# VH-VL binders against q96il0, part 31

Target 1, 167 residues: q96il0
Amino acid sequence: APERGAERRDTAPSGVSRFCPPRKSCHDWIGPPDKYSNLRPVHFYIPENESPLEQKLRKLRQETQEWNQQFWANQNLTFSKEKEEFIHSRLKTKGLGLRTESGQKATLNAEEMADFYKEFLSKNFQKHMYYNRDWYKRNFAITFFMGKVALERIWNKLKQKQKKRSN

## First folded at step 1 (VH-VL)

Design n4 (framework fv_ebronucimab)
Fold by OpenDDE, second read of step 2:
Structure n4 (fold): chain C 167 residues (1-167), chain A 120 residues (1-120), chain B 111 residues (1-111)
Amino acid sequence: as target 1 above (167 residues)
Amino acid sequence: EVQLVESGGGLVQPGRSLRLSCAASGFTFDDYGMNWVRQAPGKGLEWVSGINWDSGSTSYADSVQGRFTISRDNGKNSLYLQMNSLRAEDTALYFCAKDYFESGSTFDYWGQGTMVTVSS
Amino acid sequence: QSELTQPRSVSGSPGQSVTISCTGTSSDIGSYNYVHWYQQHPGKAPKLLISEVSNRPSGVPDRFSGSKSGNTASLTISGLQAEDEADYYCASYAGSDNWYVFGTGTDVTVL
């Protein structure tokens, strides 16, 4: 009885759009912006003959993407929540309703909102500093591995050319 | 008090269409995202579809993608679910659920549900 | 989309502590801090119990607590009471394609 080859369920990389790129696609795909992070997820291409170094690079890119998605999703939700609370609080303090007479959402003026933004940035300054630090570290590592993969590919191409000349 | 009242459920044959409605009250309807969640008899909860406060974004579960359409009428404080090409597996109690935020991640209020039965 | 994995049932005596696990993937629980817990009594609509991993809404007793580690979220019920007998569901944000995913549900029985 022929062993039915276990269809390698291509585990869709975590956090990427379920958009299945065409089987013949040899490149990364960019999905629509995520609802919370507003970041476009990347579906990473997996070559049939992926080298260990290429795999390491792909994993590092994937982990970095997941990390980035998590950070911005949480940050954006926090920002939205605090902004709404700030607006509601200020409107209430002013004796204003949450809606105008025309039924539109009541808003604060630019000056009042500037205070919110300043306060929010101040409150989250340290968090953003740590994010930036880690972002640079991760991207530096990715860039380094990209360089290594590029060198590996060049070397492999040279070896193949030499082998073709000797035959 | 926040109230969500689902309607439009009933018995329907496979392949037919049904439209569910949810009437919202006790809050500013157009400030919040809305969702449909279903529960098959004796089964768990399944998220079906969501729509943000301004209808600018919608999402569907894979099980209903291309068959169901979520919409809202903010002037009527109403949420809708157009269900086409109904299947036996769509048989469930359908809940209307309110987002905590405009495009939130949490369902803070739920309706009592409307029963949809898809049977031959 | 695959459901989040929960134990089918958990039981405890009054006054004991019980913990319900909710296991997802790196694309849902592992990627976001948007894990929520719902309590559902028989014949009733679900009620929000915990939001954003560990936040208790007003009116939820302090005996309910939530945590997360890696791809697993946990709901702990301390000082179990008869009224806590219900189905419990975790839920998570799951990305732009499918916004939300629920757990398989856990039946909590008070012995």
Scores: ipSAE 0.018, ipTM 0.616, lowest interface PAE 6.3, mean pLDDT 86
Fold by ESMFold2-Fast, scan of step 1:
Structure n4 (fold): chain C 167 residues (1-167), chain A 120 residues (1-120), chain B 111 residues (1-111)
Amino acid sequence: as target 1 above (167 residues)
Amino acid sequence: EVQLVESGGGLVQPGRSLRLSCAASGFTFDDYGMNWVRQAPGKGLEWVSGINWDSGSTSYADSVQGRFTISRDNGKNSLYLQMNSLRAEDTALYFCAKDYFESGSTFDYWGQGTMVTVSS
Amino acid sequence: QSELTQPRSVSGSPGQSVTISCTGTSSDIGSYNYVHWYQQHPGKAPKLLISEVSNRPSGVPDRFSGSKSGNTASLTISGLQAEDEADYYCASYAGSDNWYVFGTGTDVTVL
């Protein structure tokens, strides 16, 4: 990750931060929502001086993002498919067509859709439970490595200050 | 290393009961769901039952629903299957299987199995 | 028995490729990317080969690959070797009522 002289609470003048590239080239970029998952992808910035710990953290975050995108894309497709099938089934049971007299899609009211939501949540309980478990484990690991990276940066800062004072 | 060791199988008459145990070691047992999978002689695999990490949720195959009960004791790193009203078609090798961390919907480690024979 | 349909047997010679199909329904394979493949040698417990359609666990050779289209998943074994002779089972998450369902199994014979 890039060092930020201007943000440090030390005596370095903010003019020294002029050596850094523009902010957006030193930062992760957040894109528009993915078509299928509806999650915003993060494009991770790779520093030239990336440490092994920083690389491990970045790869863990990238892997977690890919895992999340895949899970939610699949979940959203499943939801849409089952919702459509449920609506068609209930309309057929009522003797109604798939379109209204005005040509719009026929829909069920919120009370009728409550049965579908209850069934969908129940049907996907185990799947969502393990998603949440894996999500928490991945976030714990990310937080742990973020802490290690922070300690490494503090240690490097202290080493640099000691060297400057020794000379 | 991860180990799962099943026990409690044997020869039993139709209508009787058996309790299977699975002793787990080499991983944090409380973090994972556990499952029972069976295989009749010369036949394929059949998922029997599963339980989540805190016993808050259980599920059963239709073939055993109402007759079998899955349970776990996280303090003892043990999984159990109480089998009641046994039938000839319950004859199988019973495997204990652990949920996979990378995918909570699959099994990464299996025991060697314990044989249950239901016969007169 | 199992709920997902697989061919009973598949045969090949060393170095060839073989493909095993696994056909389910819209409530399992058609709905979820939670399709898995297991390898079972005679007298042994099953071993996880492929998770979530196409992901290989550590230690599984890259000769094994998975894919999915609609209600059908496929396992492909390229560069077939003698040690690949085994039974292969697909499995899928099947919902909260009955969590998992296995395939009927395929016996792979290496000539």
Scores: ipSAE 0.000, ipTM 0.465, lowest interface PAE 16.4, mean pLDDT 80

Design n4a (framework fv_ebronucimab)
Fold by ESMFold2-Fast, scan of step 1:
Structure n4a (fold): chain C 167 residues (1-167), chain A 120 residues (1-120), chain B 111 residues (1-111)
Amino acid sequence: as target 1 above (167 residues)
Amino acid sequence: EVQLVESGGGLVQPGRSLRLSCAASGFTFDDYGMNWVRQAPGKGLEWVSGINWDSGSTSYADSVQGRFTISRDNGKNSLYLQMNSLRAEDTALYFCAREGYSDWLYFDLWGQGTMVTVSS
Amino acid sequence: QSELTQPRSVSGSPGQSVTISCTGTSSDIGSYNYVHWYQQHPGKAPKLLISEVSNRPSGVPDRFSGSKSGNTASLTISGLQAEDEADYYCASYAGSDNWYVFGTGTDVTVL
């Protein structure tokens, strides 16, 4: 008897990105980490009978995800660029080339790099404060709408109960 | 009846301003993102601008950035496009479009459009 | 900036199949399943025909189907009918800075 798995193979389009959720999924799908943000994207499942309130919650979470991914992608790129510039600047100040005599990239020791990390954190302190405030605001809104959706579902169940005729 | 009706188009001279409106009916307006799409005579579709359900996010095509402003009034079920510093190349039929149930900005409902002609 | 590339025109006879290609980049069609197709008859507003590569909205005949391979999406019209004569546009999500981009459009003629 041939294995059932061979008969159930879904022919996914060739070259499709891994961001694509599994077909016929009834659940949210979590993708691989983004190259720049290092965050895993969530692709949200859309129910057939999604209420307007459920749609608002989903779109709020999707928008928050995009905002969060853009922030961290930009932050990580800025960190990498400034780190490289700092290393090059320090090597130039020491009168050293960008490469060792063996052809390897020249590096700074941990003590020297500690200065960069301190400067980077201090320079970005205000940006991180605003990020945290917006993050809390967005999570509060999401939690609020999650509560509304839960109450709507309870109310709909109660309405169905009340429609039942007394016998 | 679920529909979108655009208005405010007309003939306008270069460098002047015009404000377009889109009236929504038959659905809960503040649950949907809204967009403006234009089509120059005999040409293809061009996305102009979009706004999400709570006005928290807006976006513009590079060709209109800094000149056009999208806004909405959820209490009036209305979408607007303020067009400043109009150019001849802004001449087009302007469509109002609603985002669908997808999380990827497809347009499941369109108006019939309002014609904007920019000429001297 | 950049539009998605479609053939200018495609022709077929009643009952035949025609395919319209839509080519983007690795940053739009190649990265996401966010390709949509719109049908526009002369003098009318566009109408959503296919969403998310291959999903048909209610009321769209199963003669219309969509697919994607790499940076190219395709719309196939089987059993071509006279009423299918229209302009067809693909569109894709283009990122957070400029949300949406349309294709150059394809005129389908039924001979």
Scores: ipSAE 0.000, ipTM 0.454, lowest interface PAE 18.7, mean pLDDT 79

Design n4b (framework fv_ebronucimab)
Fold by ESMFold2-Fast, scan of step 1:
Parts: C-alpha cells; sequence; structure tokens
Structure n4b (fold): chain C 167 residues (1-167), chain A 121 residues (1-121), chain B 111 residues (1-111)
C-alpha cells in the first residue's frame, strides 16, 4: 500500500523504492508496484547502437518516471501522515485512547472522517492541478521526441537503402 | 527493538520435511523483501530463497528449486520456509534476513541468529 | 549456481590497510551496482558492512570503503584493528534465475 511509505526508516530522500530487471533484457521490463507510489516502474532497454536522440528520449522517460513516482510517493505519505494526525488529534480532544477495549485501532465515524477528506482535497486541489499540467507537458515532450526518433529511424532506413542501391 | 527470530530447526531424516519460521518485530514487516540464507558448519554463506514485500515474486537457489517454498504472512509479521525432500547437503544454520528494499535483491540489513537444521539418519 | 570469487584469506598488522577482491561476471557485478559486503565474527550472525558498492550504513566506521571496476568489487579496510578479524563476504544481485549470490568468503587475520 502507498501509505506504507510513511513508516519506512530506510527510504531514500525521494521516497521511491529500488527495482532491478531480470537478467539482461532486450526489451523494456515492467517491475512490481512501488510500495510508496503504487506505480509500476519501467526499466528501459539500452540498445548497443543507441543514437544521441534515442538516449535523450530514454533519459526524458526515465526522468519523467522518477518525477511521477516521487510525486505520488510524497502525496501518499502526506495523506497517511495527516490522516493519522487528524485521527489522533480528534481522539485526544474526546479524551479517548488510541486503542479500543478489544485492542483494535480506534477510529472516527464517517461524518468526522468526511471533514478530513474535504480539508485534504481542498488543501491539495492546486497541487493536483499543477501535477496534471506538468504531466501533460512531460507527455507532450515525450511524444515529440518519440516522433523525432521515428523520423530519424525512417531517415536512416532510407539512407541505407540508397547506399545499397549505389553500391 | 528491531529483530528477527528464527525457529523450527532440528534433527530430521533424509527425505522428510521441516518448516522454518521467522518472527519479525520493531519494523513495518510488509515494507520489505525477506530472505533465507544458510551456512553449513565451517562453510560460507549460501543464499537460499527470497520473497518480495507482497509475495508477488519469489526466487530460489538452483539447489533448492522445486523442494523449498518461501512464504510470508504480513498480518503475523512472519516469514516461512517449507523444506521438502531434505538431503544431507541441506544441513546448515538457516538465517532469516530483512532486505533493504521491497524486493529481495537489496542488501540485508537485519539478520536473525539462525536455526540449525541437521539432516542425518 | 556460480558464486563470486574472493581470496581465501588476507592478513595485516594493526594500522595497515588490507583489500579484499570479489570477482563475478558481466551478468552480476559487471551489470549492476547491487554489490554488498557482510562481516561475520565467529559464532555470530553476519552484519551489513557496505551496501550498493560503496554505501556505509549508520554505525559503520569510514575505515571501511567499497569500490567496483568491471566485474570486480573491492572492500578496503584502512587503519586495521584487532576487532576487524572476521570473515568477510561479498554478495550481488544475480538476475532472474538467481536473485542473490554470495562470495566464497575471506578470512581476515590481524597479526
Amino acid sequence: as target 1 above (167 residues)
Amino acid sequence: EVQLVESGGGLVQPGRSLRLSCAASGFTFDDYGMNWVRQAPGKGLEWVSGINWDSGSTSYADSVQGRFTISRDNGKNSLYLQMNSLRAEDTALYFCAKGLYEDSYGAFDIWGQGTMVTVSS
Amino acid sequence: QSELTQPRSVSGSPGQSVTISCTGTSSDIGSYNYVHWYQQHPGKAPKLLISEVSNRPSGVPDRFSGSKSGNTASLTISGLQAEDEADYYCASYAGSDNWYVFGTGTDVTVL
């Protein structure tokens, strides 16, 4: 679960988990969901003849993945932390302990929790708008470079065909 | 207190089965990959098996593949190793080890003291 | 499964530096920076000494350092002390067929 990130003591500064692909792959590989962000990381295959443009695209995709994972890891951590603080604060105000008589974790009723969700959504509305805008910008850039890589590959194929005909 | 405590070892005859347990405390168990590592008397460390945080991925050393099964119960903060078709060569001290990350490939930062498994007639 | 190759033993005097090599293949040490070092004193569980080639966990003295070149990783102990006398094991991620492999181990003797 995404909330689990809040409880990890060995977390890197960015809050993302590490992932390692199977033995040397000739394709992109999709890993298990990251505990903090709940997103599946992609390990990008690096061709032996990678062009500078292909490298730029791959690095852009890797950077975008890291940015995306960091955003959701931090968002999920913030949600979990603030939810716990809200519950503890309300229980303290009522003079109640953190556990029930049965030893179960004490919780608030749905109406009280609705107050937290409303506050959290309102507080984070602008943050999510900025995320969506940046996400679209990043995907536009990736699509643009994918187009450039495609054109480069077409151009190279045409050049090779012409060379074969002249040789 | 962050610790791992193994149990379930003992003397067992070849061809029989044993189940090892590892109880975790002091950390959020379901955030980390877990591993079993063994060491035969007077010999080096040998990785046996690993499991990621959600049990979605398990891995085994070739020497135990098909005979051993790793599992975990995150609700009980426990790791298990079901050992079937035991051989004399499986005689070793079995350590439970916590991974540094969600998957089992990271460094092992917390180790138990081990439980001894002796396979002999 | 193949294991990583370490020298059987290394020796040094107090205050000296010793280096332990750990040689694997292009599919383990050569491909990934997931090389770790463990220290084991007689009768005790192993202790994580270095993670991911050169990262020191909290509480590990800076006398211990790690590096990697090609298919070989190295652990260097500077200012050797009597309490450093122990067995040292390297370990690496070894791909999808085996997730983890240990080295043959090195006995460090402080003369």
Scores: ipSAE 0.000, ipTM 0.466, lowest interface PAE 17.5, mean pLDDT 80

Design n4c (framework fv_ebronucimab)
Fold by ESMFold2-Fast, scan of step 1:
Structure n4c (fold): chain C 167 residues (1-167), chain A 121 residues (1-121), chain B 111 residues (1-111)
Amino acid sequence: as target 1 above (167 residues)
Amino acid sequence: EVQLVESGGGLVQPGRSLRLSCAASGFTFDDYGMNWVRQAPGKGLEWVSGINWDSGSTSYADSVQGRFTISRDNGKNSLYLQMNSLRAEDTALYFCAKDKPTVYGNHMDVWGQGTMVTVSS
Amino acid sequence: QSELTQPRSVSGSPGQSVTISCTGTSSDIGSYNYVHWYQQHPGKAPKLLISEVSNRPSGVPDRFSGSKSGNTASLTISGLQAEDEADYYCASYAGSDNWYVFGTGTDVTVL
């Protein structure tokens, strides 16, 4: 363990003997958007003195993130594939090439693409419905454990106040 | 490989009932509408009934309305046609066919081999 | 249920072009671009040949083409080949209560 210097004491307050040592307070890290899911991954911070309730909450959040990443990666790949097939089909029907003179991919206007989005959403309605159902279940569980963790922290604070008042 | 296999056809007396089944494989069954299409021996194709992906919408040809019921079990990747009050003119090869959604609606892109229903006394 | 009207039969020699018409009403072919063509060889299930008036599915030769004018859709087979001998059916969307209405069918004979 490195020795605590005077500068470290000044920049990072140390606990006093009559208080519980301050917990190392670091925040979760938010990463760049995933290439496939387009969701930003959260790298969860693990406290040195993590309680069993805090561990359950963290695990639920990690599992939910993995589930979301997998779902949206799959949906985005499906969307991209079907979008390309739709554009290719429409350009062929119009007698147009797949590329412009500049070598760029030929595209359809927003009005034409609106039909594709409408069809894609209709086709995937059940998948999105089941996703939302599972999301609500997971969100409820996370909220429930967040409440338990909050109550644990309140109880610890109340115990500290009782000790202070009895002095 | 996308595949549809019909079953349940056979010889049946007029006025009786018969239930056809269609087993689907090779695609996500619960994403697509399904149809029954029939063809009398030596005659043309006739659309009989359709059902959307969640069973929320069904439709029937006038010739079978009130007598036939289309249904599906997405958990079993299966489509059904309950045929009641059968008539001689219901004699046909019955095809199961999958819809492909497009911006213009739907078209049937994959067909089964059919199951023969003969209504005779 | 009104059927779409097709000629009963069409014949041609190898290498020639043949055209099959499919005539409906203003409530089906005239209102929607939902005209599809199916090819049926003897003893086989129908196969999708053309969707939405003129779209060729993967694997269908360029010899097959579709078009529409008013209440009539047409299927043209250029460079007719022996394997094109089959029955051809058009189909159209005809409303929310009538998802598909088929044509009367056309027998194509290759001499």
Scores: ipSAE 0.000, ipTM 0.445, lowest interface PAE 21.5, mean pLDDT 79

Design n4d (framework fv_ebronucimab)
Fold by ESMFold2-Fast, scan of step 1:
Structure n4d (fold): chain C 167 residues (1-167), chain A 120 residues (1-120), chain B 111 residues (1-111)
Amino acid sequence: as target 1 above (167 residues)
Amino acid sequence: EVQLVESGGGLVQPGRSLRLSCAASGFTFDDYGMNWVRQAPGKGLEWVSGINWDSGSTSYADSVQGRFTISRDNGKNSLYLQMNSLRAEDTALYFCAKSYDLGESYFDYWGQGTMVTVSS
Amino acid sequence: QSELTQPRSVSGSPGQSVTISCTGTSSDIGSYNYVHWYQQHPGKAPKLLISEVSNRPSGVPDRFSGSKSGNTASLTISGLQAEDEADYYCASYAGSDNWYVFGTGTDVTVL
């Protein structure tokens, strides 16, 4: 993941660059992509009078985000390591150098890389099935609690509206 | 009901080969991953190898990589483990185990096991 | 060879509660909700007791419960009974090197 594109950078009127999260007013905000997972973290706004149900939803979303970040950071590192090993092995088999004349890493063509991608996907089939299953379960639970929170908010608004209309 | 029946175990000398079989019944065999799990006498469980529903993916514990080969025949509802270059450390009861899903996940049904003894 | 760490033995009296810990790393238990528990009575094949941290298969009493915190999963047996005397193994998805890994096992003795 590109670090420079992921950083929170603002330019002051004086031309001085600052790293600063956006100032928020009673809203969630989304951060830059994580260096390792390439996922954007969400920082959740916590209301003064958060209900137990709202707290449960927020914590579930936070825990799901952290789990997701950890999974993809590990997966991306594993992919990068195995990809480099495959390229290195292939280049040695062909009698080619590991670096180009400019000092950059030597690469394989699309046809050669297809073997690696096929093997990587097959090898990680079970791992991705576990991930997808848990991901769907987590999103189902989040959707369910979002529905419950929405019902609670509708009920509370109806109660407040009725008080305003009663003598 | 789901049944898994292992066979092919026995006494074998170090360096020799042995082939284990597992006969499955009571479920649609080609919809599930299958696994081999072993247990040395008086010791704990060790996952040995897994294969997905269509044989497109196989996996092995480091201790058996390059020596054991897992395979399946969906037409015969059978799982196999070809064991080459056997070592004393391979002495164990070998269980056949059904995955909950297409891959490895967790094992919802187990066979009774077949005993493999590697001894000179 | 990597394994999940469990205590060798745990004991209790009928009606008491016992807890078995299962400790892994951030790359297995800490990262996934794919911790499973198996019960093995002497001379018998293992049986699935808990799947995916806390799910009970049909036929498993609710006095068996699972939980997870950080890199450690726990199995709790409340209202301990004589028939609970068995070996208990945790297991987890372990990633690309060993797709599935078992714990060292815990012998539960009912006094």
Scores: ipSAE 0.000, ipTM 0.471, lowest interface PAE 17.8, mean pLDDT 80

Design n4e (framework fv_ebronucimab)
Fold by ESMFold2-Fast, scan of step 1:
Structure n4e (fold): chain C 167 residues (1-167), chain A 120 residues (1-120), chain B 111 residues (1-111)
Amino acid sequence: as target 1 above (167 residues)
Amino acid sequence: EVQLVESGGGLVQPGRSLRLSCAASGFTFDDYGMNWVRQAPGKGLEWVSGINWDSGSTSYADSVQGRFTISRDNGKNSLYLQMNSLRAEDTALYFCAKDVYGSEDLFDPWGQGTMVTVSS
Amino acid sequence: QSELTQPRSVSGSPGQSVTISCTGTSSDIGSYNYVHWYQQHPGKAPKLLISEVSNRPSGVPDRFSGSKSGNTASLTISGLQAEDEADYYCASYAGSDNWYVFGTGTDVTVL
């Protein structure tokens, strides 16, 4: 399959730009998947009237994104490295080269790779358990603050409606 | 269950006006942008108009600019399209569509549509 | 208003793969990774199939994949099945003047 094109770069920051799509300037933007983590980064919109609570939520989401990106980038690189080492070791044991006669990269069948996957998962089970625990903790915190922000917005809208009716 | 139900379509004479409504349920209407998309019989999709969650921004396709007005009533969970100076070319099934959280240009779900026929 | 260009129709046999191109300009597909694909079965509302070039919503089979190169986005349907017979529309953010633009639509026929 053909490779996809260049990564998106947001060059017109809201609040400063000469050109910024009006609709996009009011909300977060989602980028293409990161090369290493395979996760889509979110470019967070910062409103001019951002409340301290909204800022806290945004910074928590940004920090969680960075933590998540770092974890999966490292995990994917470790997996790729160890997989390659395992394949090379097994091919060497069999007296085989790294390439087939057709020039294609030599691979092991699913049965032969089962030992690697089992070993990799067992080596990393503690890391994945701690990752899942921390992921749930972070999502709980984000959900909690999203709830607080939602209540703040409802409260502010009620204040606006009362002002509109009384004035 | 997120639902969008369009209404207000019908047979209308050229040059007259018609107002479409879209009733939203199953989500916090105030948090999402809304859109109108139309499809003429046997033809493709055409984006008609969009409105942000707070009505702070609206936009229109060139074909309807100056004739159609998009609006919303967040207190009633309703989206509207006021169509003036209707032409035969406006004959189409009109869908309302909701923006996805964090993706303002992505539409999901869509309503079932309401048919507008402009004919003498 | 400018429209994204798609082939009128593509066809394939069950189990084969088909690819639908969607060509825009530097002011839409070329500038943004906000290209989406919608599937429409006859008499039904469109359904989101692919978002932001290559993202699959929950419930969409992994047989559907998207990509982008320059001003052209592509939707590939692998392992083509009878139920994939439908109209497919690409759509893109087109800047502050036009906001959104749809493709001309492609009719997929399963032979």
Scores: ipSAE 0.000, ipTM 0.446, lowest interface PAE 14.4, mean pLDDT 79

Design n4f (framework fv_ebronucimab)
Fold by ESMFold2-Fast, scan of step 1:
Structure n4f (fold): chain C 167 residues (1-167), chain A 122 residues (1-122), chain B 111 residues (1-111)
Amino acid sequence: as target 1 above (167 residues)
Amino acid sequence: EVQLVESGGGLVQPGRSLRLSCAASGFTFDDYGMNWVRQAPGKGLEWVSGINWDSGSTSYADSVQGRFTISRDNGKNSLYLQMNSLRAEDTALYFCAKETDYSFGSYYFDYWGQGTMVTVSS
Amino acid sequence: QSELTQPRSVSGSPGQSVTISCTGTSSDIGSYNYVHWYQQHPGKAPKLLISEVSNRPSGVPDRFSGSKSGNTASLTISGLQAEDEADYYCASYAGSDNWYVFGTGTDVTVL
C-alpha cells in the first residue's frame, strides 16, 4: 500500500501541475491548494466495511471542507475585486493613468492601501464572526461523531467477544 | 426504489414568485445532498442550486443568485425552491436530483425526478 | 457559468462506434476524475450513464465506456443501436462557488 505522502504527485518543472487523486488509495490524500480558496483539498478514503455512522462522519467532514472552500474562495475573489476597484478609483481621483511612465501597473502607496485594508476588515467583520461561529459548530459536530464512531467500534468489539463466549 | 416527484410548476407572470417542491422516498433523505437542475425548452441542462444533507451549505448558479432560495425539510423528506423576481429566461422544466457521495467534489446525480414545468410569460 | 464543451451532434450506423468529447479546463476535468455522463431520451428525465470517468452503474450495457486524457473526457458507444438515439451530457464539479457544471450536450443520431 503506498505511504500517505507517496500518493501525492510533485509539481512539474514547467510550472505548477494539478493533481489527480489516487482512486485505489488506502489513506486520505491531500492535494495542492485550490486556485481560489488557497486551501488544500482532502480526498477521504472509504473503507470496504464502512458503517452508516462512519459514512455520516465522512460526509460531515467532506461537507465541512466544501463549505470552508466556498467561504474562502468567495472571500479571496471579493478581496481581489474590491482591491482593484479601490486602486482604480483612487488613481482616477488623482488624475493618474493606470500605467506608469515605465509601463508598469500603477500602484498606491502603503498609507493609501492601509485605508482599503481597514475598510475591508471593518466591512467584513460580521461575516468573519459568523464564519468562525459556524466553523466551531461544525468542528464540534465532527468531534461528537468521532466520539460516536469510537464508541461504536468499542461496542462492536465487546459484542463480538460476548458472542464468541456465548457460543 | 428511489422516487423523486416535483410539483408547484405552472404559468406565472414576470416579476412574480413561485415555489417548487420535491417529495423524496425510498432512501434516507437526510443523508444526501439534493439539487435543482433546469432545462429550457429545446435547450441543455443547467444546474440551478444545491443543498447539503443538513442545510448547512447551499450554492446557486450565478443566473439565479439572490432570486432563488433552496431549502429542505428532512422531517417531511421534501426539497424546495423558492423562486422570486421571475424572468422569461427562467422558463424551463425543473428537475429534482439526488447526490451520491464518493469523494471530495465528485458528487453526481444517481436519481432524477420527472420535472415540473415553469413558464414565465405575460 | 462556464459550460463543458461537447459537439452538437454525432451520428453513426447500427453496429458502428461513436465517440463524444467533453472538454473542460485544468481546474475541473484536468485535475480530478470527477466527470460523469447522463443520457436523456426525448421527453424523459436524464439518467446516470457513467460516473467518475469510467464507472458503469448496474444495468448500463458494457458497450458504453468512458475515458479521460488531459482536459478532455470521452464517452464511447460501441455497437450502436437505435435505442441509443438520445442527448448525452457530461458533467463535472465546477468548484466551491458553483457545485456542478453540465456540458453543452450532444445529440446522437443512428442513421
Scores: ipSAE 0.000, ipTM 0.470, lowest interface PAE 14.3, mean pLDDT 79

